# VH-VL binders against Uncharacterized protein At4g14100, part 27

Target 1, 181 residues: Uncharacterized protein At4g14100, of Arabidopsis thaliana (Mouse-ear cress) (q67yc9)
Amino acid sequence: DEPVPTPWPHQFHALMFMNYSGDLSMIDLWYDWTNGRNFNIIQEQLGGITYDLEWNNGTSFFYTLDESKSCRSGQLEVGILRPNWLDGAKYLGQQNVSGFLCNVWEKVDFIWYYEDVETKRPVQWIFYTGREAHIMTYEVGAVLEDEKWQAPVYCFNKEKKSLSTKGALSEFKGYKEKAAL
Key: E = the ipSAE of ESMFold2; O = the ipSAE of OpenDDE; V2 = 0.75 times the mean of E and O plus 0.25 times the DockQ between their complexes.

## First folded at step 13 (VH-VL; framework fv_barzolvolimab)

Design s6 (from k6 with light chain S30R K92N; at its last look DockQ between E and O 0.49; V2 from the best seeds 0.53)
Fold by ESMFold2, look of step 13:
Structure s6 (fold): chain C 181 residues (1-181), chain A 125 residues (1-125), chain B 107 residues (1-107)
Amino acid sequence: as target 1 above (181 residues)
Amino acid sequence: QVQLVQSGAEVKKPGASVKLSCKASGYTFTEYYINWVRQAPGKGLEWIARINPSGGHTYYNEKFKGRATLTADKSTSTAYMQLSSLRSEDTAVYFCARDLKYGRWFSSPGAFDIWGQGTTVTVSS
Amino acid sequence: DIVMTQSPSSLSASVGDRVTITCQASQSVRSYVAWYQQKPGKAPKALIYGASTLQSGVPDRFTGSGSGTDFTLTISSLQPEDFADYFCQQYNNWPYTFGGGTKVEIK
């Protein structure tokens, strides 16, 4: 019978290698459903670091810690991904990826998701935007210290342009809304 | 005011090169890609290339590879496009335009939401 | 390259008319289609992204629809400021490509 995607653990850390048409980055993903928070630390190979801090109440920050002290803040209708966000994904069968035999699912207008048949860990995510994430390490139960989850004070400066709630909603409602802010 | 302000009109002879500038203001320069698009007189739009201003990574339309060179200067928030070996068919208005690098879940949300005013390049003898 | 075939190339309309413009892609571009308005001597302005989502500040008389290969921009009640050129664009595949344009003129 058809395999079921494994719900995400409530807390984990993943190190990802991301390739977007040759624009390469390493990403630390800290997922923390227990405390309603999600953190992507995006380190571009040829550039700086972007911090993507998301809260289950819809608060969203994209910021830097360099001299620009930039922050893009928003309030969104939808929180972080739930552990069972793959419910209803379309099963596409098995494929070999990076030396792993994987079950493959598609969540339309979002992602192709590759999960190792033996260990049930994620191996690869291919986003509909063309970004390919290769999951290099996957640490179930890892927790980032609370102090590290604090957005810098300049994220609360009203002079900074913030994202609208409609932009974030588009990212989760299918392909017709993927380009929104 | 979020804006992209481009350099002034250029008149060039065939075989020459031109370097166009696009200065960003009112937003964090490295948060967006910069694209270059041209429009020949009475014609549609043609995408040329894109640069990531953070590290200078570029992706070119194959039609322009080898002739177009994109650069960016973070200290002045300015993107540049140099086009070499100019021909009369390169006569066009050249636009810069931005698109957001990171949205939630690694999307590239939005089309080109802000465009520069355009720079007219005329190539004639 | 994905070819975006836009129709009609021009049309004449009166204020208050319903206007429909279509684009057909040479292969599926899913919903990664944007629509732009361009007035003479000006840069394009984004209207619609993701085939059907309005850009901020765009009036709701503009409606986008379609998926796959067939896309439509509709202006439900044409206003004087809407007389312009309109372009579709796909951003599903590199290189980005644009439709040939539709000139909407005063009847």
Scores: ipSAE 0.721, ipTM 0.842, lowest interface PAE 1.1, mean pLDDT 87
Fold by OpenDDE, look of step 13:
Structure s6 (fold): chain C 181 residues (1-181), chain A 125 residues (1-125), chain B 107 residues (1-107)
Amino acid sequence: as target 1 above (181 residues)
Amino acid sequence: QVQLVQSGAEVKKPGASVKLSCKASGYTFTEYYINWVRQAPGKGLEWIARINPSGGHTYYNEKFKGRATLTADKSTSTAYMQLSSLRSEDTAVYFCARDLKYGRWFSSPGAFDIWGQGTTVTVSS
Amino acid sequence: DIVMTQSPSSLSASVGDRVTITCQASQSVRSYVAWYQQKPGKAPKALIYGASTLQSGVPDRFTGSGSGTDFTLTISSLQPEDFADYFCQQYNNWPYTFGGGTKVEIK
């Protein structure tokens, strides 16, 4: 039998190094399926920090905490990735990646998923968009304090909701079936 | 109102350099990429390069590498493109256009939803 | 580079006509295709992104379809203000590339 991807822990914390055509960033990922929320704290290289707060009810907030106090919010048709979102992925075999022997799965038009054979930890995610995620740390069971999951007050001010999430929404819709959500 | 306002028309000699500006307003400057696209008279559109105003990262069309230089000033929400070693073939209208940086699951929309009005650059002897 | 072959290069139509413009990519660009409208002396205006998503404020007589290599922009009922140039774009691969354009003119 072919190996199957390890379902995500219901709660975990990961640091990811992101490479998008040389545009580098670090993402502090907090996945919390138990409470139906996902948090991406994105530090751009020599740039600012963007907060991508996602809720399983489809609500998302994209905001900064700097002087700009910017915030975009959107209502998506689906929630966050479920723990077994990789179900049905096509097994591609094993490959050595960054010194880790990995099982590799593909969700067509979405992601190549690399998982360490020994530890079952994610090693690399290559998105069809061209973004490459290198999993730097993976802490199962880690949970961010509840207070940190609150979008800033200006996210709820209509005057501050000046930017559209239509592009992100469109892409999310496109990924829905591919991610088996 | 969200808009990109570009600098005025330029007339240059072959071999010279030109620096165009694109001032953004009505939105958070660092949340969108700035792209540069040109259009020669009666011709189609050609993508030149993109800059991330947040950190200054740039990505160039290989055709323009070495001649095009993108910069961005966050304090003034202004993007710049310098094009050196100008040729007659560089005669065109140059546009800046924004591109949303982030989407769900680390994707990027990629389409240009807001454009500057364009800057005419004429290169002639 | 991915070549976006746009067809036709020009067409003549009347108000009320159904207009169809196509773009064929030299390789798959998935759904990362945008359509733009451009009027003389003006910047391009975004119509469609993600191959089929209507840009905010754009009339619903504009529709985009397609995936992979074949894409279509349709104007269900041409209006006087729709006479313009139209361009497709792929943003799946670097460098981003555009179609050659289609001029929609009055018959």
Scores: ipSAE 0.361, ipTM 0.796, lowest interface PAE 1.9, mean pLDDT 90
ESMFold2 (binder alone), look of step 13: mean pLDDT 90; pTM 0.928

## First folded at step 14 (VH-VL; framework fv_barzolvolimab)

Design t1 (from s5 with heavy chain L100R, light chain K92N; at its last look DockQ between E and O 0.06; V2 from the best seeds 0.00; counts 0 for: pae O 4.2 > 2, placed apart)
Fold by OpenDDE, look of step 14:
Structure t1 (fold): chain C 181 residues (1-181), chain A 125 residues (1-125), chain B 107 residues (1-107)
Amino acid sequence: as target 1 above (181 residues)
Amino acid sequence: QVQLVQSGAEVKKPGASVKLSCKASGYTFTEYYINWVRQAPGKGLEWIARINPSGGHTYYNEKFKGRATLTADKSTSTAYMQLSSLRSEDTAVYFCARDRKYGRWFSSPGAFDIWGQGTTVTVSS
Amino acid sequence: DIVMTQSPSSLSASVGDRVTITCQASQSVYSYVAWYQQKPGKAPKALIYGASTLQSGVPDRFTGSGSGTDFTLTISSLQPEDFADYFCQQYNNWPYTFGGGTKVEIK
């Protein structure tokens, strides 16, 4: 029998190094299925910090906490990834990645998923968009305090700018929907 | 000026291999994906594969898996495609094409904004 | 694979005419559609991306529209330099696929 991907813990924290077409960033990922929320805190190389907050009801916030106080919000058709979102993924075999022997699965049109054979920890995520995430830390059961999950007040102003259905939002929506299949 | 310049025409026998080059200039090579697309005489366009020059990650059309190999040399800003086990049906003009840059707040990759001039590959006995 | 059915395969038109080319996807590709122009012996030239966004440097007589499965390229007033082949492409799903092309020739 072919190996199957390990379902995600209902709560975990991961620090990721992201290579995005040569653009590098660090992503602080907080996954919280229990409370129906996911948080990506993104430090751009030599840039600012962007907060990508998503809820299982499909609502997403993209904001900064700097002087610009920028915030965009959008409504997606799907929520956060379910713990077993990799179910049905195609097994591609084993590959050595960054010194780890990994099982590799493909979720069509979304991701190549690399998982350490021994520890079952994610090692690398290669998105179909070209983003390459290297999992630097993986802490099962870690939870970010509730106060940190609040979008800033300016995200709720009537004059707020909504996310366009094109560009980043469309990509985000697109592959999330694909992942939900 | 942003451009992709491809290698010259190739004539090969069936069963042989060919390696085409695509040199990029006028932009940061590692920030854009390179695709290969071919066009048989009088026919439409067929996507072959894509490479991320930054990390070297590739994705292939299943039709070409096992025969097509994409590589990229960052030092020379050149992308390569090797196609093996050539057959007459492989006779075509082969294009390299740059994806639009996929930034966090930008449009999706997959739309090709810059094309090479094409390389004619003829496979005949 | 997603099939992009492009129509018509060819059309004859005169300078100044309004020309419409359509592309239908076998399944939803959202707005991930591009249009290209190709002249004989030349590489394709990008016209539209994201179904409706005009590529930089392309005249605004070219317009793209549509979402989901049905897409349209429109040339509002055909110019002499517009006689060429046109192709649609979807890039929502692997593998990327192209329409069969439309030859726009002079009447």
Scores: ipSAE 0.025, ipTM 0.626, lowest interface PAE 4.2, mean pLDDT 89
Fold by ESMFold2, look of step 14:
Structure t1 (fold): chain C 181 residues (1-181), chain A 125 residues (1-125), chain B 107 residues (1-107)
Amino acid sequence: as target 1 above (181 residues)
Amino acid sequence: QVQLVQSGAEVKKPGASVKLSCKASGYTFTEYYINWVRQAPGKGLEWIARINPSGGHTYYNEKFKGRATLTADKSTSTAYMQLSSLRSEDTAVYFCARDRKYGRWFSSPGAFDIWGQGTTVTVSS
Amino acid sequence: DIVMTQSPSSLSASVGDRVTITCQASQSVYSYVAWYQQKPGKAPKALIYGASTLQSGVPDRFTGSGSGTDFTLTISSLQPEDFADYFCQQYNNWPYTFGGGTKVEIK
């Protein structure tokens, strides 16, 4: 019968090579369902680093640690992806991708998800925005030390403009709709 | 507050080049792409190209590839577009506009939310 | 290139009228459509992104809907400041492309 996607392990680290029409980046993904947190650390080719830190209580930060000390924060209705977030995804069959035979699923308006048939590891994610992520390493059980999960103090500065609740929700609306399916 | 301020109007002869500037203020310059869009008199909008000011990566509409060149200077928060081999059909208002690079899980965070005031380029003999 | 076919090209309406503008994409762009308002001599102003999400500061009389290939912008009760040109745009695939525009005029 149809294969089902393997639920995400509760804690893992993946290194991703992202290609967006030639605009390249390397991304460290730290997923930590046990502590309700998810971190994408995005290094752009010849460019800076953007930190995308998400908490299961809906708190969301996008920040830099360079001289600009920028932070965009918000409070969202939905938390991080649950381990079984692919439940209900549409199965599209098998494809050979970069020499791996993969099962392929689609989660509407979010992602095409490629999983190796033999090892059940993720191989490639293609986001509906046109970004292609190649999973370069996949370390089940890896944990990022707690001190690295702290958003910088300027994310909490009362003198900085905060997004309104409505503005923050609209900024992340696409993620909520895609992930909830 | 948050704004894109463009250079002044230009009058050029056919065959010349023009270099337009777009200075950003009130936000973190490298958090957004900068796009260039033009509008000929009485016509619609045409997207020309985009630059990622973080590393300088550019993507061009094929119609302008070879004639348009985008650059960005992070130290002055200024994007530039040079358009070469001008002809009368290039007479238009040229806009710069930004769009956000990231939302959660690389979702599309929105369209062009801030535009420059536009620069009129007139190409005539 | 994805062609965005916008209709009507113009319309006449009175203050208080309900106005509907449509765009059809030549292939699926999912929900990656934006709508812009442009007044004479001014830069476009974003109204809607993601097909249906209002930009901050845009009045809620503007609504967007659709997915795939068919999209609409509705103004539920026209105000004097709404007489302008309106453009749809897809941002799913390169190059980004705009509809031909709709001029909303005073009857």
Scores: ipSAE 0.751, ipTM 0.860, lowest interface PAE 1.1, mean pLDDT 89
ESMFold2 (binder alone), look of step 14: mean pLDDT 91; pTM 0.935

Design t2 (from s5 with heavy chain T30R, light chain K92N; at its last look DockQ between E and O 0.54; V2 from the best seeds 0.00; counts 0 for: pae O 2.05 > 2)
Fold by ESMFold2, look of step 14:
Structure t2 (fold): chain C 181 residues (1-181), chain A 125 residues (1-125), chain B 107 residues (1-107)
Amino acid sequence: as target 1 above (181 residues)
Amino acid sequence: QVQLVQSGAEVKKPGASVKLSCKASGYTFREYYINWVRQAPGKGLEWIARINPSGGHTYYNEKFKGRATLTADKSTSTAYMQLSSLRSEDTAVYFCARDLKYGRWFSSPGAFDIWGQGTTVTVSS
Amino acid sequence: DIVMTQSPSSLSASVGDRVTITCQASQSVYSYVAWYQQKPGKAPKALIYGASTLQSGVPDRFTGSGSGTDFTLTISSLQPEDFADYFCQQYNNWPYTFGGGTKVEIK
């Protein structure tokens, strides 16, 4: 009789307000399980934009489009979050958060997830590091045009054998990778 | 080559201020936080503060709030720390160090993967 | 502030020995622990992050383990270049805090 978290829709767009101890950003999340891809477009307060593009085959890009034209790329052993990634999460009961009554789950060493009891929409999730994502819009079925999923050409010209080895990019191997499996 | 290069040693009197620099090269400056950490002679490490070079947001260890000021100049890829009202207890080696802002699913290792060589600040009469 | 209690404060060992250094956090830091090596007059060098993930270029004789409050750094077969100071660090909560250090000396 314990509530079960709603699987993520196969395609959606969410606008998120992220608060990391006063370091603020707005994030467009495009989730696309159908095509095996996930995109976070991160606008930092008074700062730049970082593009986080992830593919289900483990290909991962973090890039900029301004004059810096930077890209960190790699091949990871895990793909994007599955729609049912919350299966087996520990239920923590109900809590009023941001004016919504929510069911709360914990995925150990990853996230606390808050789902509105009435509408079954995500309201908030808090990463274990204290980054708080507040869901501002939630557009089920929204799709981003295929052309926008293309990493820039300079993501491919930086390939090195040691840096492209599966599991070699150290910044991608934290607990979050384990929790996504 | 990814590196952080710090300014040279400083000798100061009590009550003075010091401004240390940390020049980044070999990577995109705004993709990493810059942290400042100090080590008094024969002692452990103490975190002072962090700056996000994208937008300039800072977070200070309460112990140093009011005396430490972090800034960053993106045109020169250089971070600065000014420490005011110096005391003899501020004698230390001061390091800058970077950590990654974003990994997959907003993870960050948080560990400082690249450190500057350190700047010795000596405060004496 | 999260206190990182590191032990031992020093140890004396021979080349080839197995060395174990521990850190205990005053509250859970999950797996957000890093280990650093520091030689005299030098900046710290990252060895391990996420409690157990080896930094690129670090020899596999270094092993990190633990989660929650108890963490261990192990050097399986001590080499001459491993005589140094070692520090743990938590990066889960502000302020970031370091253990008091362990000096590993040649016997």
Scores: ipSAE 0.757, ipTM 0.862, lowest interface PAE 1.1, mean pLDDT 88
Fold by OpenDDE, look of step 14:
Structure t2 (fold): chain C 181 residues (1-181), chain A 125 residues (1-125), chain B 107 residues (1-107)
Amino acid sequence: as target 1 above (181 residues)
Amino acid sequence: QVQLVQSGAEVKKPGASVKLSCKASGYTFREYYINWVRQAPGKGLEWIARINPSGGHTYYNEKFKGRATLTADKSTSTAYMQLSSLRSEDTAVYFCARDLKYGRWFSSPGAFDIWGQGTTVTVSS
Amino acid sequence: DIVMTQSPSSLSASVGDRVTITCQASQSVYSYVAWYQQKPGKAPKALIYGASTLQSGVPDRFTGSGSGTDFTLTISSLQPEDFADYFCQQYNNWPYTFGGGTKVEIK
């Protein structure tokens, strides 16, 4: 039998190195399926920090905490990734990646997923969008305090509420089929 | 109002350099990439390069590598493109355009929702 | 580079006509296609992104469709202000590339 991807823990913390055609960033990822939320704290290389707060009801907030105090909100038709979102992925075999022997799966038009054979930890995610994520740390069971999951008050100001994610919403077409089922 | 305002028309000799500016307003500058696209007279659109204003990372069309240099000044919300070793074939209208850097980290930008008015660059002997 | 073959290069139509413009990518670009309108002496204006999503403020007589390699922009009922040039773009692969353009002229 072919190996199957390890379902995500219901709660975990990961640091990721993201490479998008040389545009580098560090992502502090907090996944919390139990409470239906996902948090990406994005540090751009030699740049600022952007907060991507996602809720399982499809609502997302993209904001900064610097002087700009910017906030964009969006409503998607899908929620966060379910723990077993890789179910049904096609097994491609094993490959050495960054010194790790990995099982490799593909969800067509979405992702190549690399998982360490021994520890079952994710090692690398290559998205069909061209983004490459390198998993730097992976802490199962880690939980971010509830207070940290609050979008800033200016996110709820009607004057600042805009679907400014309009340009990115198209990227989520088929997201449910590709990742969330 | 969200807008990109570009510098004025340029006339250059072959071999010279030109530096164009693109000033952004009405939005948070670092949250969008700035792209440069040109259009020769009566011709189509050609993508030149992209810059991340936040950290200054640039990505170039191979065709322009070595000749085009993108920079950005966060303090003035202004993007710049310098094009060197100008040729007659570089005669075109040059546009700056923004695209969103991210929705989610698995998304990809690329569609240009806001454009500058364009800058005409004429290269002639 | 991905080649976006746009057809036709030009067409003549009357107000009220249904207009269809196509772009074919040399390889799959999934849904990462945008359409732009450009009037003489002006910058391109975004119409469609993600192959089928209408840009805010754009009339719904504009529709985009397609995925993979074949894409279509449709104007259901041409209006006087719609006479312009139209361009497709793929942004799935570097470098970003555009179609050759379609001039929609008044008949």
Scores: ipSAE 0.368, ipTM 0.796, lowest interface PAE 2.0, mean pLDDT 90
ESMFold2 (binder alone), look of step 14: mean pLDDT 90; pTM 0.933

Design t3 (from s5 with light chain Y91R K92S; at its last look DockQ between E and O 0.73; V2 from the best seeds 0.73)
Fold by OpenDDE, look of step 14:
Structure t3 (fold): chain C 181 residues (1-181), chain A 125 residues (1-125), chain B 107 residues (1-107)
Amino acid sequence: as target 1 above (181 residues)
Amino acid sequence: QVQLVQSGAEVKKPGASVKLSCKASGYTFTEYYINWVRQAPGKGLEWIARINPSGGHTYYNEKFKGRATLTADKSTSTAYMQLSSLRSEDTAVYFCARDLKYGRWFSSPGAFDIWGQGTTVTVSS
Amino acid sequence: DIVMTQSPSSLSASVGDRVTITCQASQSVYSYVAWYQQKPGKAPKALIYGASTLQSGVPDRFTGSGSGTDFTLTISSLQPEDFADYFCQQRSNWPYTFGGGTKVEIK
């Protein structure tokens, strides 16, 4: 039998190095399926920090904490990735990636997923969007304090909500199908 | 209102340089890439380069590498493109256009949803 | 670079007609295709992104379809304001590339 991807732990913390055609960022990922939430804290190279707060009920917040107090929020069709979101992915064999022997799976039009054969840790995620994520740390069971999962107050302003529903949120169409949620 | 406003028309000699500006308003400047696209008279669209205004990272079409330079000023929400060693073939309308940086890692990229009005650059002897 | 071959280069149609424009990519671009409308002397206007998602504010008579290499923009019932140039764009690979354009003219 072909190997299957290891389901995500219900809670984990990961640091990721994201490369988008040379546009680099560090992502502090907090996955919390237990509490139905996911948090991406994105540090752009020599730039600002963007917060992507996702709830399993479909509510999402994209905001900054700088002087601009920017926030986009909206209701998406789907929530966060379920632990077994890679189920059904096509096994492509083993490859050596960044010095790790990995099992490789593909979800068409979504991701190439690289998992260390030995430790079953994710090593690399190559998205069909062209983004390449390198998993720098992977801490199973790690949980971010509840107080940290709060969008800032300005995210709840009506005027900002109206702006947030335009453009960016519509880009999430098809998300459910791709994520197999 | 969300808009990009570009600088005025330019007339240049071959070999000269031109610097175009694109001022953003009505949205958070750092949340979107700024792309530059040109269109020669009666021709199609050609993508030149993209800048991330947040950190200043740039990505260039290889065709323009060495001649095009993108910059951005966050304080004024203005993006710039300098094109050097101008040739007659560079005669075109140059557009800036925004492109959302982030939605989801695997979400389909959006379109260039907001465009400047364009800047005509004429290169002639 | 990915070549987007757009067809036809021009077409004549009447108000109320169904119009179809196609783009073929030299390699798979998945669903990362956008469509734009451009009127004379104006900047392009986004119509479709993600191959099939309608841009906000765009009439639903515009539809995009396709995946992989073959994509189609359809105007179900051409309106007077729809006479313009149309361009496809792939957003899958760098550099971004556009189709050659299609001029939709009045018959």
Scores: ipSAE 0.688, ipTM 0.888, lowest interface PAE 0.7, mean pLDDT 92
Fold by ESMFold2, look of step 14:
Structure t3 (fold): chain C 181 residues (1-181), chain A 125 residues (1-125), chain B 107 residues (1-107)
Amino acid sequence: as target 1 above (181 residues)
Amino acid sequence: QVQLVQSGAEVKKPGASVKLSCKASGYTFTEYYINWVRQAPGKGLEWIARINPSGGHTYYNEKFKGRATLTADKSTSTAYMQLSSLRSEDTAVYFCARDLKYGRWFSSPGAFDIWGQGTTVTVSS
Amino acid sequence: DIVMTQSPSSLSASVGDRVTITCQASQSVYSYVAWYQQKPGKAPKALIYGASTLQSGVPDRFTGSGSGTDFTLTISSLQPEDFADYFCQQRSNWPYTFGGGTKVEIK
């Protein structure tokens, strides 16, 4: 009689406030399992915007749309988080978080996940790297317009993609074992 | 070539300040944190502080707080560290090193993957 | 501060030897350990991150293992270019801290 974490809806939009030891950002998370895609749009406090676009076939882009025209691209063995990615997480009981009574799970020392007992909505998740995401809005069924999922043309380079995978995304191996299904 | 190129050696008297530079090239400067690490002669490595060049946010090792100041100039892709009130114990090689800010799903941090060549600071009376 | 206790402080080895270096953290750092190689007068070079993930361009004779408090770097067959100092680093908590180093010398 242990609560089970609610699978993520197949499509949602969340606005998150992220705090990394005072390094603050606002993040628009567009999760779209139906179309095999996930988007974090990261506005850093007094800083720039980083676009983190991930596809279920493992294609990954981190890019900017400013004058730098930056893009880091790669290919991963694992796709986006599945709706039931918390299956097998360790239940830690209930805890009051920001005035919400939450069920709390831990995924293999990767993340602490806090879900409102009453509404089953995520309230917070804390990466053990020290990044704390506070869920400000949670819009089930929201879909980002398809044209906005297109990576910029400067993300596409065969040699760059190969280098990016080996130089930038190798750490996902540990992440995959701890977080992914 | 992805590089961090640091300023030249410095010789200082106790009580002085030093300002070291670390110029990034071959990558997007704001995509990475810049860390500062020092190594006293014949000794290990000591982390000093980190800056996010995007907005200028800094985090300092408490041991250096109040003496170390990190800044970054996005227009020149250059990070700076000023260390004030120098004493003989500050004699060391000072490195800058980059650290990727974002991986997929804010995954586990990588290593400091690119380091500058180091700047020797000598503090002598 | 998390103390990273590295052993041994030095060792002598021949080309072809299997070398093992350990690091122990004073509290759990999960998998957030990196390993670096440093040659005299040079900056450190990243070898391993996330305890066991090989940095791009690093030969596969380098192997990292461990989780929690105990970590190991292994060089399966020592090569002439591997004679250097080696350092572990934890990235779990502020401040980031390094082990005291292991000098690997030619015998």
Scores: ipSAE 0.779, ipTM 0.870, lowest interface PAE 1.0, mean pLDDT 88
ESMFold2 (binder alone), look of step 14: mean pLDDT 92; pTM 0.945

